Miniprotein binders against p40896. Designs and how they scored, part 3

Target 1, 331 residues: p40896
Amino acid sequence: MLMPKSVALLRIRYTLEAALARGFTTVRDCGGAEGFLKAEIRQGSLNGPRLITCGHAISQTGGHGDLRSGALPASAFDSCSCHFGQVGVVADGVPECYKAAREEFRRGADFIKIMGGGGVASPTDKISNKQFCDDEIKALVDVANSYHTYVTAHAYTAEAIQNCIKLGVKGIEHGNLLDERTAELMAELGCYLTPTLVTYKVMGSDQFSAFLGPENSRKNTEVLYKGIDAMKIAQKKKVKICFGSDLLGPLYGYQTQEFRIRGKVQTTQEILLSATVTPAEMNGLGDKLGQIKPGFIADLLMMKSNPLDDITILDEPESNILFVMKEGRIY

## First folded at step 2 (miniprotein)

Design p6
Fold by ESMFold2-Fast, scan of step 3:
Structure p6 (fold): chain B 331 residues (1-331), chain A 91 residues (1-91)
Amino acid sequence: as target 1 above (331 residues)
Amino acid sequence: STVRVTIYLLVNGEIIRLEVTVDSPEEAEKLAKLILELAFELLKGDPETIRQAIDRLEEALRKLEQRGDPELRELIQKLRDLLKELAERLS
C-alpha cells in the first residue's frame, strides 16, 4: 500500500505469472486488482491467469475494510487483495452503498465484495461484530442483481453469515465459525462457501509467529481448527465449496498448501471440484470452464503424477507440474 | 530413470486409466505434450463411445507420424500399442 504504483505493478506481474505457473488458470480477486490487468492478460502482454475482480471491497466506517483503523497484519491478510492502491472503500447508509457498488461496476468489476463481519485479530474490528445494517446489504445486493452477478461477504460467525445470506448474499469468504443451522440455510439458499485455511496455517507457523505475538498466535490456531470443523459441517450439509487462499503479497506463494489442508476434510475429487467446476458455476462460467469437454475453454494442467491418488502433489508445483495450458497456449 | 505416465480418458461418463512407461523425464514431457495434442482432436468432436475415441486418437497418431518428427517416433508407437491393447479389452 505504501509502495509506488509502478513498483507495485512490477510485483503483481511476477505474482500473477507465478500463480499461473503454479497451475491456476483463473483466479478471483476479492479486493484491489485493477481492470487494466484483465486487458493485459487477454492481449498476452502479461502471462497471468484469467482474472475475475470486484475492485474495492466495500466496508462500513470502522469495519474490516476500513484500513484507517490500524488493523493488525493478520487482519490485512483476511481481506483478499493485491498491492494496488486501496483494497477497500468505505460506504455508510443506503445511498452511499448504491453509489459505491455502482462505481465498482463502472470500473470493470465482475462481482461485489463486502465486509459482512469483523476480522480475526483486530481489537478495534472484533470478529463478533456484525457489520452493515440490513438495508445497506440489501442495497449492495440490489446493485449486483441489476448487473446479473453476485455479492460475496467476508464473514466468520454464524450470525454474520446468516444475516448476509438471508439478504441475498451469494458467497461467504472464510466462514470459520459456521454452525450446522447456518450450513443448512446456505445449502437451502444455494450459497457458496470459500474457506481460506492456509492463511491461518501460514501465519501460525514458526516463520511468522513473531508477527502475531503469543495471544494472537493462539487465537489464529483456534480459528484454523474451528475453520476445519466448519468445513466438515459444510460438507455434511452439502454446501457448495470453492477453493481460496486469502494470501497477500509475499505470502501468495503459499497458496498451494491449501490443497493439503483440504485433504483433512475433503476427498481428492471434492477438492478438485472445489477448485474447478464449483467456482466456474459460481461465476456463471460452468458451461465454459472447469471441465475437459467439447466446447469448453482449453485450460489444462499436466502433472507428473496423479492428484486423485495424492492431492498433496499440488502443494509442490515446481516438482510435479509438467506444464500449464491456458486458452490452448502452453506456459 | 524410468518414468510412468498416467492418462485418464473420460468418455460418456466412463473413466479409463492408461499407463505408459518411458525412459526419461524428458520423454515423459514430450509424451504429455503429444497426449494434449491428441486430446484436442477429441475436443473437436464428442465421441459417443470409448471405441470411437480410440479410433480418433489412432487417426491423430497416424497424422503425427506422417509429419515425420523422428524424436516422436518411439512415443507414437508406444501410444499406438497402448490404444490397440485398450481396443482389444473393449472388444
Scores: ipSAE 0.000, ipTM 0.352, lowest interface PAE 10.4, mean pLDDT 76
ESMFold2 (binder alone), alone request of step 2: mean pLDDT 64; pTM 0.504

Design p7
Amino acid sequence: STVRVTIYLLVNGEIIRLEVTVDSPEEALRQAIDEILRALETLGDPELARELQELLDRLEQLAKRGDPDEARKLALEIIRLAFELSQEK
ESMFold2 (binder alone), alone request of step 2: mean pLDDT 58; pTM 0.391

Design q1
Fold by ESMFold2-Fast, scan of step 3:
Order: sequence, then C-alpha cells, then structure tokens
Structure q1 (fold): chain B 331 residues (1-331), chain A 80 residues (1-80)
Amino acid sequence: as target 1 above (331 residues)
Amino acid sequence: DSPEIRKLIEELIRLAEEAKRGDPETIDQAIKRLEEALRKGDPELEFLLKLIEMALKELGAKVTIYLLVNGEIIRLEVDE
C-alpha cells in the first residue's frame, strides 16, 4: 500500500462520492476495493455507487499485478496508487491459485480478476508476455464456477485472450490487440469484452510522458489506436461489450472521457447499452439493473439533454446531469 | 417557467410512459397532471415538485430529491 490506511479511507470516500456524482450508480472494481465497503454503502454510512468487487487482482510472480519492482520513479507510484487499497496479490502454482481465489471470496469478492497477459503500467512485464500456465487458470476458473460467478482477465493479445477463454475465463479487460478469429471465438463462447481506451489517452498526457519514456509512450499510443480497431472487430463479430475506464487514484476524474472516445466507433445506443444492460447481464443482475422496468431497482440518471443525440454530454456531468438516483434516493 | 423544471417534467413524463406496466392507472394520472402543469406556462414551484414526487414514488423505492433551482437547493422526501 502506498498510503496509510486512514488517508486511503478518506480518499476512497471522496472517490466513491465523485463517481456517483458523475453518473455511475454501479461500479465494478477490478482490483483493490475491499468487501466491507459494499456493506457500508448498502447501510448508508458511505455514499457511493453499488460495488461489484474482485478484491485483489491475482497475478503470477513478475506478472502485471506484481508491483514490487521499482523501475519507475517513486513519484509515479504515488500518482498510480489505488484509492481502494492494494490492487494485487501474487500466486504461483495450482495450490496457491486455489487458496488466493478462495481468500478473495472469503473477503466478499463477487468475481475473480486475473492477469492473463502483460500490460503498459507494470514494471517487469511486456504486453506480449503470456501469464499463468493452463493449470493455474483452470484452478482459478474452477473456484469461480464453484461460487456460481466468473473469472475476468487482463489481456491484450489474441494469444493471451484465446488461452484464457478456452480455459473458461468469461471476461476480457482491454483486449486492444484482439483479431477477428479471437473475436469469433469470444462470441461463440459468450465472452464479454471491456475496452478501457481512456487509460491510454490519459497515460499519454504530459503528466506521464516523462515517466514512460519514448519507447513506452510509442507503445501506449499504438495500444490506444489498436484498441479502437479491436472494438470495431468485436462489434462486427457480435462480442458483448461493457463500459470501463481502468483509471487509478487521481486519474478517476477522467473516467467520463471514455464516453467521448467510444463515440468515435460506437453508436450512442451501443455505448449506453454497454454501460447499463450488458454489464448488468454479465454480473447476474440483468433482472434487477440496467433497464426502467417494473421490479427493477430504481437507479436512474436524469439529464438536461438526451445522450442518445449526443453521447459527449456524459463527459460533462457537472453541466448536464440534473440528478442521479440510486435505489430511489436522489444524490 | 424555469427551463430546468420544464425539462425535468418532460423527462419524468417519458420515464412514466416506459414504466406503465407497474401501475398503469396511477402512472397515467400522474402524466396527465404533469401535462396540465406544463400547459399553464408559469405553474407554482411547490405544485410541480409535488407532482414530481408523486410520479417518482410510483417507481417503488424510497425517494429523496435534491433539486438545484435558480441557485437554491430544494429537498423532497418520500417514505415508501
């Protein structure tokens, strides 16, 4: 943890209240949010979106979730710290994978997040690095299946994605280098893709250019544009697409820019469905959330203008949201 | 008269039309009253807020409304 627990809790409160104010009534956390936060929000002692959590993202040694390596400057680690606490745990071998996944469920996780491939932000891995062996992934999937839920994987490349979904992984985070064959397989297996394009845009900003260096900055830009192409491929092949930002710490404020980026490749209806109906279905809440229907939970966003006419109004919530309703309460 | 309140009423009418299956008779009555308030042009703020409260109550959850109207915060609470 990069922050003392008391400071982290204060920042968690701010982060959650701000996310709700930006229009998010339910948020899926892919690493760091602890199960106790769900109870506090449910009881009303903490204002924020309904949380769907995985606890710690499970990583192999030297993988994307192993942040013990210190190749980046100390200031970069402070800026990337998670307001929800520690983001990852390391597990190697089948027994440790069983134990790690069971521990996350014991702590209140709703699903399991694994690192199935490399990424941009971790200090020791590369995007092309395949992570976990097949037996380790099978162990993690077996535990999730026993809890009647799913595993989602951080993965960029066609190779990493195919490896994960053939072993029973249901969700893929990012998927920027997916190809047509991989998208076909995802559709056949009923998998979900959550692109997170805003992450690369923000990481490519002047605030982070000094820390990434020229090669990583080029890699980041390449990954952004390939991600846009991946979304077009996924839509063409009828892959189920969810909404996400994958932003950490002080970068959470940029999460609504994802709506604007998506508007370049998806229709406004597709974007809204990816932020409501599709993720509700993925998380077993399709009968309770994402639609205005009798028997559904009263989570509503009231806008001054119609987002179907212009999705970018969701990237300006302060000017365009009249109120946010969660479980019938206006915030 | 307030563009913000008029927009809110228009959106509530659209939401109520979508939610009719839960209680069509009461929702239809709420929609009619909102339409009548809009036709008056300059309806009383308290009357509009009461209609909004009644319409949202039909969605079947505890409702607490915080509205920012002309720089003033107006709070409505509905239990049930």
Scores: ipSAE 0.000, ipTM 0.155, lowest interface PAE 16.5, mean pLDDT 73
ESMFold2 (binder alone), alone request of step 2: mean pLDDT 56; pTM 0.328

Design q2
Amino acid sequence: DSPEIRKLIEELIRLAEEAKRGDPETIDQAIKRLEEALRKGDPELEFLLKLIEMALKELGKVTIYLLVNGEIIRLEVDEK
ESMFold2 (binder alone), alone request of step 2: mean pLDDT 56; pTM 0.311

Design q3
Amino acid sequence: SPEELDQLIRKLIEELIRLAEEAKRGDPETIDQAIKRLEEALRKLEQRGDPELEFLLKLIEMALKELEKLGAKVRVTIYLLVNGEIIRLEVTVE
ESMFold2 (binder alone), alone request of step 2: mean pLDDT 57; pTM 0.422

Design r1
Fold by ESMFold2-Fast, scan of step 3:
Structure r1 (fold): chain B 331 residues (1-331), chain A 80 residues (1-80)
Amino acid sequence: as target 1 above (331 residues)
Amino acid sequence: SPETIDQAIKRLEEALRKGDPELEFLLKLIEMALKELGAKVTIYLLVNGEIIRLEVDSPEEALRQAIDEILRALETLSKE
């Protein structure tokens, strides 16, 4: 194996501890974190943020979550040949979609993540590719509704976003090619948008852009350039906006730079609400998390400076956080 | 069930009042780090939409005042 499971678990422990130290008391994982990690954190065996998980992201064959190259046979279940970091599962047709979503809930998922359109990192799709047929998306939404939760979709284009939300999908991840009409529809339907601008900034830097290769660099440039405009449109149309980074592995440490990037489009109050109140509401925890009120869970940061005056202090946690409290414990 | 803010802040107040060794050690480490950086202790709290600014000589005093402000706010909200 390229990385033994035991070594991978030690790396995850460090990553989770570091995220908590950067001020994140709750993290929503959109693919790859299994229910056992959530349980160990809840029980105190691992230190880290409270995890809200989806298990595997559900993809059609040849979609964004299908990491097999075009040269690999259909029997290949995982293109990386590793036992760690399995992010996606493939399901085609209504029965397989029902089964895949139910399986994720059996494994402890809190919500369902689907690939509603193409992306940068997948080998066989285009950003413009609409993914799943309507009946497949309806099946996935039906299962999520039966568990009193939601489906969120990876989607960049107005076409993919509209297709998903008209079928009952509640969340959109990324949304970099969102247009005004689509934002109006999202606001009307009460949908949530989680932009992830920092990932494109980091991957577009000279250090990492060559690693993507020319085709993926073109995809990255397309979504990066439009991302700022999409955020302006979403804010103007009053779309509910959450906080995210979409950073993987060793790049996860850059997650706090998203605060700086959001400052170009959102007020400091809007950014803080997008990182606290709004995601708590999205996940059915609006009466338990995100505010200092009687009966709310004891998650809070003690800061040396006011983030309402300068949001970028959250991008300097070592200098500006005096301590992090999660469920009454100081870290 | 996870500990609520009411419970956690009361427990911290009691620990600070009784001189909990682990909490004292943590506050001393923070104080030493701030002195090395030549930094003042200024803390901001967002409580019920109001910004409370605390500027004090030590992290321990800042925590004590923060606890007092939070408890006062929780008592006020419980009446609403």
Scores: ipSAE 0.006, ipTM 0.429, lowest interface PAE 9.7, mean pLDDT 76
ESMFold2 (binder alone), alone request of step 2: mean pLDDT 57; pTM 0.341

Design s1
Fold by ESMFold2-Fast, scan of step 3:
Order: sequence, then C-alpha cells, then structure tokens
Structure s1 (fold): chain B 331 residues (1-331), chain A 80 residues (1-80)
Amino acid sequence: as target 1 above (331 residues)
Amino acid sequence: GSPEELRQMLDFILKLLREILEYAKERGDPELARELQELADRLEQLAKRAEEGDPDELRKLAEEILRLAFELMKRLDELS
C-alpha cells in the first residue's frame, strides 16, 4: 500500500521546509530520520535544514524506546513524532549494543542516541528508572569513540544523568530533574545539555494531554515543574547548553517558542550561542558553522530587528525574518 | 509517475482536505475554509488532467500536485 508512504513523505517535506523558513539551517535529529532525507536535502531535491542524524535511538528492553506495551501503540507514537519512521531499536547486553551502534553508523549516522532513563511518553518505563547497565553504556560509548563522535542520552534525573556521563556519554537530552552536583560534574566533564522546555509546555495543552493519558500527564507535570530550575542550575554551573524542542509531529511548528521560554532564565546572547556556536562545536563543526566568519559555510538570517535586544522576535519568524540563507542560497 | 500513482495520491489528499474543511467550518474560520475549498477545486481539476497521457505533462502535473499538497500540509499546521 503506497498511500501512507506518500502522505508521510509530504508531511516530512512540509516539516523540513517549514523548519528552514523558521530560521533553522541545521537540525540534529535524535531518532528516526532516514539517511535518504539527509541525501535529498544535500542534493537539493528537498528544501530543508542540513541534517545531523543518529538513525534509531537505542533502548534496553522495557526502556523508553521499547513501545511494545502501555498506553500508546508504537505506530501511533512514531506517526506523531518529529522523527520519521521507526524511531528506536532494542538492544540488550554488550554484543547487541555493539551491533546496534555499528548498524546505525553503517546506515549513515553522525552520532549515537541512547535512552539513559525513563520518560514522559514511554508506556512501560518510569521516569525515575536509570536505563542500561554500565557495560552496555560503555559498549555504546566505545563504538561512538571509534567513529570519532559521541553518544547522547535521553535522561531526566540526576541519577540517570550521572550514570551516563561517568561512563563517557557526552550529551544529555532534557535533563529536567538535574541538580547542582550533577551540573558540576557535567561542566567538569565538558558535557552538553539540550533542554527541551517547549515540549512540556506544549504537551500540557488540552489536545496533547488527551493523547498522553493520565499517568503520562502526571510524569509531564513532574518534569515541567523542575525544567526551569534545571536551566538555572545549568547556567550557574556553566554547563554547555544547546537548543532543542523535542516536539512531535503537528506540534513541530512550536519549536521557535523555545526562544521565549529560554528568555526567562538565559540572556539573549546565551540563547543565541546555544542555538549556533555551542551545537556546532558539539558536532565537530565549530570551524565551519555557527559564526559569520571568513571560511565558514554561508548560513545566516537577515532580521528586521535585533534579536539581541528582544529574543522573542525569533518566536515570530514570519514577521521578523527577511530571508534565510543556507549554503549561500536564499530561501 | 504513473497515472494510477498520481490518482491514488490525489484521492488521499482530497480525503484529508475534506476532513480539514469540516474542521475549519466547526472552528468558524471562513477565510481558511474558502482558501482550502479553492485548493480542493484545483486538485480536482488536476486529477481530471492526470488521466490524459503525455510524459512531460505528467511530470509537470506531478510537480504542481506536490506544490498544492505542500500548501495543504501548511494549512494543516495552521489548524494544529
């Protein structure tokens, strides 16, 4: 049957073109983007951001990426995510972890994404659970290191974050329940934090709360409550902070509202660096992307007014962006 | 792109557009409903032409259908 595939491709095309129009010239996909999308954008067959991909997110059995039971069927979740197609793969034990990570690199992944702790929208795992055994995380990190790249982990709690970063994980996605000691350790180890505060704000809306169900709504409230505090702690301890939204499917358009939310805890300069220089550095592209500098790739935004004076103008791209340039081409 | 493939794609897009139109009517957005109806009318016109065969015209038709489908997806985003 070809119709579901055709609809998925049209939705992907819309999502990518819209993200570029909102000012994103590069995006990091943390699970599910197929290698063909990356190639089609590079070739100019699709207009969209440059993609940095991990392939499938790697989860233990019963972990955040194991969608075999609970409130949401795997197909419904995958269809509604900002990551397209199959988003996760299950691997248990060191040999399966070696194989899973190597398979993702064979398929063109730029980095490895793992589930290091429980989540809000996962059917079987609890937010308080750390995930994977130490040897499994070490195996995944060792493979990533052999490819001269990194592992990033989905993790909310101080326990899960500390477990991951002590074992060589470089990035943490979310981190809403981060504490001062964990932030100090992250800074000491040179780790990156990508908060996704807009996701919890949007998922708390009437439409998305109905989708998640009562137990996941309770988890969402817990992570949302601490998210702003976590940002303040990370800033105070000088953790390297990147920009992300983690928004699902139809809600992807809300990604720019993250600028407004960040404005409550970060300076405009800090927010802009978290969306440009810092993520470029994390991905080994700090000498090519994130700055307007001789020899850098010509990705830039022309704005009607200065976002350094008011970061919230980035939340209104239609009114404030005159044009987006990616690799010297105007969009 | 075969005429059968284009027809199946158009049928699915038209089904989605009808659902969006009902949603727009319920929300009381007459401007969006009018614009969506114009897109529906254009897609139906293109569907009729898809039955006529010329490889170059089929390519151009496929490109126009994709452009209109992209506009439809943008309208879906505005309603969500």
Scores: ipSAE 0.000, ipTM 0.269, lowest interface PAE 12.6, mean pLDDT 73
ESMFold2 (binder alone), alone request of step 2: mean pLDDT 69; pTM 0.556

## First folded at step 3 (miniprotein)

Design g3
Fold by ESMFold2-Fast, scan of step 3:
Structure g3 (fold): chain B 331 residues (1-331), chain A 81 residues (1-81)
Amino acid sequence: as target 1 above (331 residues)
Amino acid sequence: SPEELIKELRDALREAIRTLAELGDPELKELAQLIRDALEKLAKELGAKVRITVYVMPDGEIVRFEVTVEDGKVTIEVRVE
């Protein structure tokens, strides 16, 4: 039906326009954004951040990306404006992993996202559950390498992180249970860490905690508690740190709170580099994006005051951003 | 007042648009209009005096806007390709 798809597109348009207005000129989507959105933004038929996409996150059966056994109740469906499609795809064994990764590239993916460990929101796995065997991860990395890009993994525990990066995974999403040994190895291998502290803060608030249910609320508390310490460890060991929120659908509006949370543990310069230079370098765009410099793409924010003096002004975009420029156009 | 700042800003932008029009590029005229709209918003929000300086680089391919707000300075460079 054309009408439901048209309504979904208008909702996506609003979300992307709002993200750009909040100061994000480029975003990396770690599951769910389709390649056609990227094309429409590039052509100017849709306003929004430049998108770097992975398509579907690849999960084993019963892993963090397999939501079949935890389907939302029918009553939730009628009210869910953020339910636009499948976030994950399931692949088991080396041949299916090759096929799944190649399928995402066929659909326009820029990189591959895998579920390297258990998560908070998934209904049946535990944070400590190992996901994929080594040969499966090697297959996914092999495909990404053949396309001259990378694999990033959802992983919380030191064990899951070490397993992934030893097998050639370049990026780790979350990493809340990282230890010093794992951070040393990440730095040695040139890996990137993207902490997503705001998601646990938002999900733990009175407004949203009920959405997780009892088991997932417990998981949420466990990962939140250690996330700040993990960031301190990663900084001490000089791990490359990127900026992220892991917020989906209507929660995406809270993404700027990550700047405020980071301000408790990082310098303003470290935070700004993690949101500009470092992610540009990770995605092969370090000579085109992340700096205001001749020859670079004209993406910039005009602010009422200097975020180097107070990073929290980036968490109040409606009051503090005077305009956003993307590719020389003001929005 | 904000209204006085908007008038001052409009006069400065009128001069900038005239300078850009001399380059003969319709895209630069559209860009100047977009910058005007953003700077009107700036004038209303800050309540501060705004000065705009437009430089045409020797090769004609780069247009530089300098916007000074009180003790601060912002530089915007647009590359024409």
Scores: ipSAE 0.000, ipTM 0.142, lowest interface PAE 20.9, mean pLDDT 73

Design m5
Fold by ESMFold2-Fast, scan of step 3:
Structure m5 (fold): chain B 331 residues (1-331), chain A 80 residues (1-80)
Amino acid sequence: as target 1 above (331 residues)
Amino acid sequence: GTVRITVYVMPDGEIVRFEVTVEDGKVTIEVRVDGKEVTIEVDSPEDALREAIRTLAELGDPFLKELAQLIRDALEKLSE
């Protein structure tokens, strides 16, 4: 880990408090948040959104989540290096995959995150590379099913997505290279897609372009536009779509810009459902969260104006949120 | 060769820019917070780190205390 664990934990605390202030009463963490943070939030010792966690993302040796192969020694102050030591664990072969998934549940995980394919911004890890063999993915899915929950996979390509979902993976993170046949299969199998377009927009901005370098900046922009096309395909084929940002560490403050980007392909109602009802259903909480309805938990956002009329007001929370309520308490 | 480290940190929506340049044993540290810019130039990394930590701690921002620790850790790793 580049950053001391204690400093990383303080930053996570600040990030969670800020996310609640921006209107997020529940957050699904896809790697790095520890189970004890959920208890602290429930007890009121920490102000933050309700957390749904996976613990460590599970990767094969040499895969996207194997930080040993990337080493991190030459790029000391990369902002995206925050939490790298907490986000991944390596498992190879069926027995190690069983053990890794069971260990995450022992530590309080609500679901399992795996690396099903390569990364977009990696010089040594190609987007098109398939990761894990079929038996390894089946083992991870088997453990998740035994805990009455799911596996979600980092995957960009149609090939990686199809392989994962045919083996019982329920969720796909990113999916920027999704095609029509893959979207049809996702819809048929009841899978969820969580696009993360804002991360490519933020990293490709003038403010951060020097961080990526020219080759990765071009690739990042290309992947952003391909992701927009993937969302159009997913909408057309009626894939269940959730809301996400995939922003790391100090960049998390830009997460609300995702609402504006989604407006290119989704209606305001579809965007709001993707941030409320659909993710609640995915996480087995559709009868308790995501709606203002008798019997539901009292999470609500009081807005100065109606986001159904203009979704971009959610991109300016400090001007447009009057208060955030979580479990009947105003923050 | 020249070692240049750039960190973009956003506490509460504010961008904190931290840039470290090491060239021929001379260290330059630039920090920008709330429109304020601090430049520290010294002959050794340890002296630069000491002054940077002191300056950031004096600003009183909780996130800047974390940034001071990040600077310390990065300079320690660069010296390995």
Scores: ipSAE 0.000, ipTM 0.096, lowest interface PAE 24.3, mean pLDDT 73

Design p10
Fold by ESMFold2-Fast, scan of step 3:
Formats: structure tokens, sequence, C-alpha cells
Structure p10 (fold): chain B 331 residues (1-331), chain A 84 residues (1-84)
């Protein structure tokens, strides 16, 4: 997370190349992918998924995107530096929120990512916290609207989710603690939910539990337990659901396990739509991506068998993907 | 291994890289569907004869010969379509 910029960039490059090989032709990056990577992929200089980027995730001081320990002084980072080794920036108050969002768009962001509630990977926040005041969230939404795009928020709890979407936030990442009333409101407002069930399963395993530390391990257990139930509620209430993993660094290789986990709560058709049509629509690309159809961009997977018959074959890409095509080219 | 197919009148090509005999058989099915869109009954008949031979080579486990023949079929389909 907090690491030299050059090392973080090389790490991201390798994980993105591997993601394409695992079958992902487009990836929405919710913090960490730099604009030059997007340009290199677009130009064909780098093999990787098409990137839809937010630049830095925007967090309040002490919020989920503030990866400084409680022992570090506020002066440890200045407003001109990359505060979190390219993942996030801190902004407090309406003017700083205006400036942070506009700076991300100046650097080529396609949307804005904010931290609307607590999480499991930040050292100082609580999962139960709402984050940002209402005027700050509205400021970020107003800027995104002026660029004809959206804000998506990291949020787990019904309170944090409702607060964000009532203020115009379009997407929610995670949502593990939502309730029926919150899912109804999300559906009413046309909001998108991106569950990330695999991250809690992987990070809670014996192999990776040390990655979190004691307080974050407690948060992880809470969201893991509730995540599947939340997914069932969202599906029942017809919330628009996208596909995601929220896995960082070396854990990114586990991203395809999400297909297997989703198979416990969604039909195979629902899972495939959540990984193709629905995210394309969310990002204004429903006329270009997500379907094999005349006039669409030629992104497709050739598989040994039909994933509609068995979704778990997508969790075994080396055995089951014959080739990946992106923009008419084989990778 | 590579199989190249022509999809556009301007000569745009898609390269198919296949890893196994099953992969090649699925690529053959895709090529068959693509060739049927060319709209010339006599050309389609000639290409179908070559495609049948390609399918037999793939089933016998001769992937290198099958790939070479697939490329020849695609080049012929493209050349003949431009003449009409």
Amino acid sequence: as target 1 above (331 residues)
Amino acid sequence: SKVTIYLMPDGEIIKLEVDSPEALRQAIDLIERALKTLGDPELARELQELLDRLEQLAKRGDPDEARKLALEIIRLAFELSQEK
C-alpha cells in the first residue's frame, strides 16, 4: 500500500497482465492504477485489460483510504504528494473535495471513488463509521456530475450506503452489511452494487490472516459472515449487481474464485451478466461492450465448455480458456 | 500455434492461438460460421470441402497440419470474396 511509486507501478502492471490472461478484458480500477498504464494499454505498448480508472480513492482524514497509522503525524504527507503510494488521497472540507476530484479528472480519471464508510484494510477507522460529512459527499458528486460521470463509494453498512446514495452516489463497493430497506432504496435510485465476497474469504484464511492485523481481522470476520446474506437481499430486491474482487497485490491471482462463491447465491446467467452487461452499462459502454454483437468491440473468451453449465470453469482459467480476444487481437 | 481468419473486406485479420486439439476443433467451428457469411454459394461449397478435410485432420490429432490448412482456407476465402 505505502510503498515507493516505481515498485507499486511495476506490481500493478504484472497483476493487470495476469488478469487479462485469466479472462478479464476490461477492469475497473478503484484506486491504484496510474493514467500512464491506461494509456500504454490503449496504445498497445502493454498487454492488459482495458482500464476504467478513478486515479486515487478520496478519503477523509482517519478514514478508510487514510493508510497512515495512528502514530504518524498529520504532517507525514503534504497535499502535493501521492499520500498512499498511488492508492488514495486525503481531502477534508468542501474546497479540498472539489480540488481532489478535479485533480483526478485532470489526470484522466473516468469516475470518482470515495470512502463512504469504514473497512478492513485501513488501520484507524471502524467498519461501523460513516465517513465524510454530507456536504463533502455532495461536493464530490457535483464535480462528477459536471464531468458526466459518477461517484462510487466504499461502504459496508446500511447507514453508510443510504447516506451516500441519498446524496447522489451511483455505485457502492462491497455492501456486506446492507439490509432490505437499503437494497430497496438502491433499486429505486438505480444504484449499482459490486460485492467482493472473495476478498474476505481469502484474507480470513490461515495463509493470509496476518496481512490484516488484529483490529482489521475483527472487521474482516464481521463482513465475511454477512456478505453472502447481503448478496441474497440485493438479488431479491433487483439491485443492479456488478462483478469485483477487491484483491490487492499478490492476492489478485485469487480473483476468479469470486465466480465460484457467487454460484452459491446467483444463477450462472446472473453471474455472467454481472461480469459483462451490467458493468458495461454502469460505465456508459453498454452499446460497445459486454455482448458478442455486430458493431460491438471484439472482446471475447473462447472456452472449452459453456460456463452457463458450470460457472466454476471460470475459476480454472488455465485449464478452460482456449484464448482471450481483446479488440480483435489474441492474447 | 496460430490460425488466422479474415473478417473484413479491407483485409483485417483475427489471429486465433490454440493450445490443444479441442481448442483447434472449436476454432474450426468458428471458422465454419464465419465462412458461411460470405454470401457466395459456389465459394461456400468449395470452402466447405476444405473445411471438412480440416475437421478430419483435427479429429485425428494432427493439429499442425490442421492449422496450416485453416490458414489456407481463410486466405482463399478472402481472395475469392474480393474478386466478387
Scores: ipSAE 0.000, ipTM 0.131, lowest interface PAE 21.0, mean pLDDT 71

Design v1
Fold by ESMFold2-Fast, scan of step 3:
Structure v1 (fold): chain B 331 residues (1-331), chain A 84 residues (1-84)
Amino acid sequence: as target 1 above (331 residues)
Amino acid sequence: SPEEFLKELAQLIRDALEKLGKVRITVTVLVNGEIVRFEVTVEDGKVTIEVRVDGKEVTIEVDSPEDALREAIRTLAELLKEMS
């Protein structure tokens, strides 16, 4: 357990209410949010964004989601931590992968998240390591397809990304080290990329970099350095791009800074589409969410200024959002 | 309903105008793959309504606080109606 459940519940409530206040009416959780949270938000017992969840991220032994090699990470600095102390489950071999994916769907998952490569915050892996064998990835994809949904993978390197998408993985989280050929393949296969540049910028700052060990700080610098270049490549090759931050705990408040970072490589129109239409389409909700028109769910931001003219106003939500509407209710 | 939403929006615009002396409202929507920008600016009883669609811009100006709010809400309602 990462923290006492009573403290975790209070933090979850605060985090969800704050995210909604910052303008996020729907969020996709890529590890750790339990299905009951979706029900409580839907019922109105808890205020927050509409949740799309994967349950636990599925990892191989010794992979990015395997936290057994040492002390459990604190939520404040571990990008993969969840509020209840569990973000991942371990599965090795085809039978365990089938069982793990089916168990997440039984628990209310909307999609499957896997660890396709190494990361910054995991105890025992390297960023360059490809994770899972081909048959394991195929098994996870087969299960997701049988539930009419998708698999998304944590992956940084061109090698890990290509391996995943060739095996039917639909989404890639991060992708900081992708190359031109990989981006072309992603576009050809209709894959989605969710860059998370702000997490590396924030974690690399003097205030927060001390929470990372020397090895993790080196990993962080590597992915940050290449992240902007990767975005330029993805944009050039017309990869479908979604909005994400990968920030957890007290760092979640920095999520809006991703809009400013994206402005270095995307137009304001492309950024807004990546935060609305494109992720709705990825999640089978393109006919209900992401647009203001009859028959759609009434999620809306009223702003003091036009983000098409200046995307950075979204970095200052308290000053620039007049109200947030979710399902016709003002928050 | 859209009509109830527009009534609440009108009240919020009035409240903001009373407190701030000026209001700027921006709505960005996607229609058949095109991005439609709709911007209403109310300042000193003058309303400027800008709609940008398919690279074209339509600008409407009115010159009273009473007409300003009604014309802004009417234009929003017509934009939403065109998209249905």
Scores: ipSAE 0.000, ipTM 0.231, lowest interface PAE 14.6, mean pLDDT 74

Design v10
Fold by ESMFold2-Fast, scan of step 3:
Structure v10 (fold): chain B 331 residues (1-331), chain A 84 residues (1-84)
Amino acid sequence: as target 1 above (331 residues)
Amino acid sequence: SPEEFLKELAQLIRDALEKLGKVRITVYVLIDGTIVRFEVTVEDGKVTIEVRVDGKEVTIEVDSPEDALREAIRTLAELLKEMS
């Protein structure tokens, strides 16, 4: 059903406050968070992580489904609107793509998010149509470059990923159907991959099977395992990997389970770097964030036990975090 | 300065000890792509610092948090000089 903007904004506020409590001092939002929220957090009017935002995700007509913040995927997918909720905007043709990207920067975006490929409900579902033509993607990249930042793309398949990165897209969100050749190209071009495995695990779990139906639960589990295989490929080919969850609304509380899932394919050091140094570098903040050293912002997480010995303690923040420090202030 | 940064870290550890009555603080520092681990443990009147870098471990046992932090600061400074 239609979610009013005011309700979605309240949910975003709640999820941001909760993310800080779970140990996240900086969050990159790939759709739904408005640029003005950054000012509210900086002023202390809202307790939350530092925000890096894209504003609206940009999609072609008939592209990937509605990614409304706080909405379940089925609800978003069934939307009969030419506009996404608070998370997306539709642009077709080169002039509209220029206008859409410039509009997001005018509204305070730090980067551009595009829908570079279709959505996948299961590994057996086929994406038959290309999203955006090459000139449209080039227009979006051109605008991002003029603002000294980047474009990141939602993409699952090797074809969609290769198309985007060859045209200058810097980041790929998800990448569950990545192959070895595509990973080699990503590494060669210095691209970033942000896997979001926890969303499929949560949606495919027994806890949600009655809500989603057994078929959708199985599909999400299949997409999870394909994503795990894709991350093994990306790791082997030395793709730069960032930490992400892609969780919406009430499911955002499960974001820390991503640490546990990553532990199946990455070392604890690799996981911690993917959640600190690598995303800071991606977002032009490698000289200010992600490390504890002189001249850096004082964002610190104090733990009861060593996450390098056991990464899964980050999946139990209530039991294992002594306190979170952001900009020298303890929370 | 490096001394100022480490002084602030020492104050954070002291504040945590006052607040919690015991301390186990692990600090991870990246130096030229190498992860350096410092663990300060204060428990049952014993203060232990473990410094781990690139397969090397140095364990320091002292009588107070201030001595432990001083030794950690010195060890970090020496390591940074070695790696530079």
Scores: ipSAE 0.000, ipTM 0.162, lowest interface PAE 20.2, mean pLDDT 73

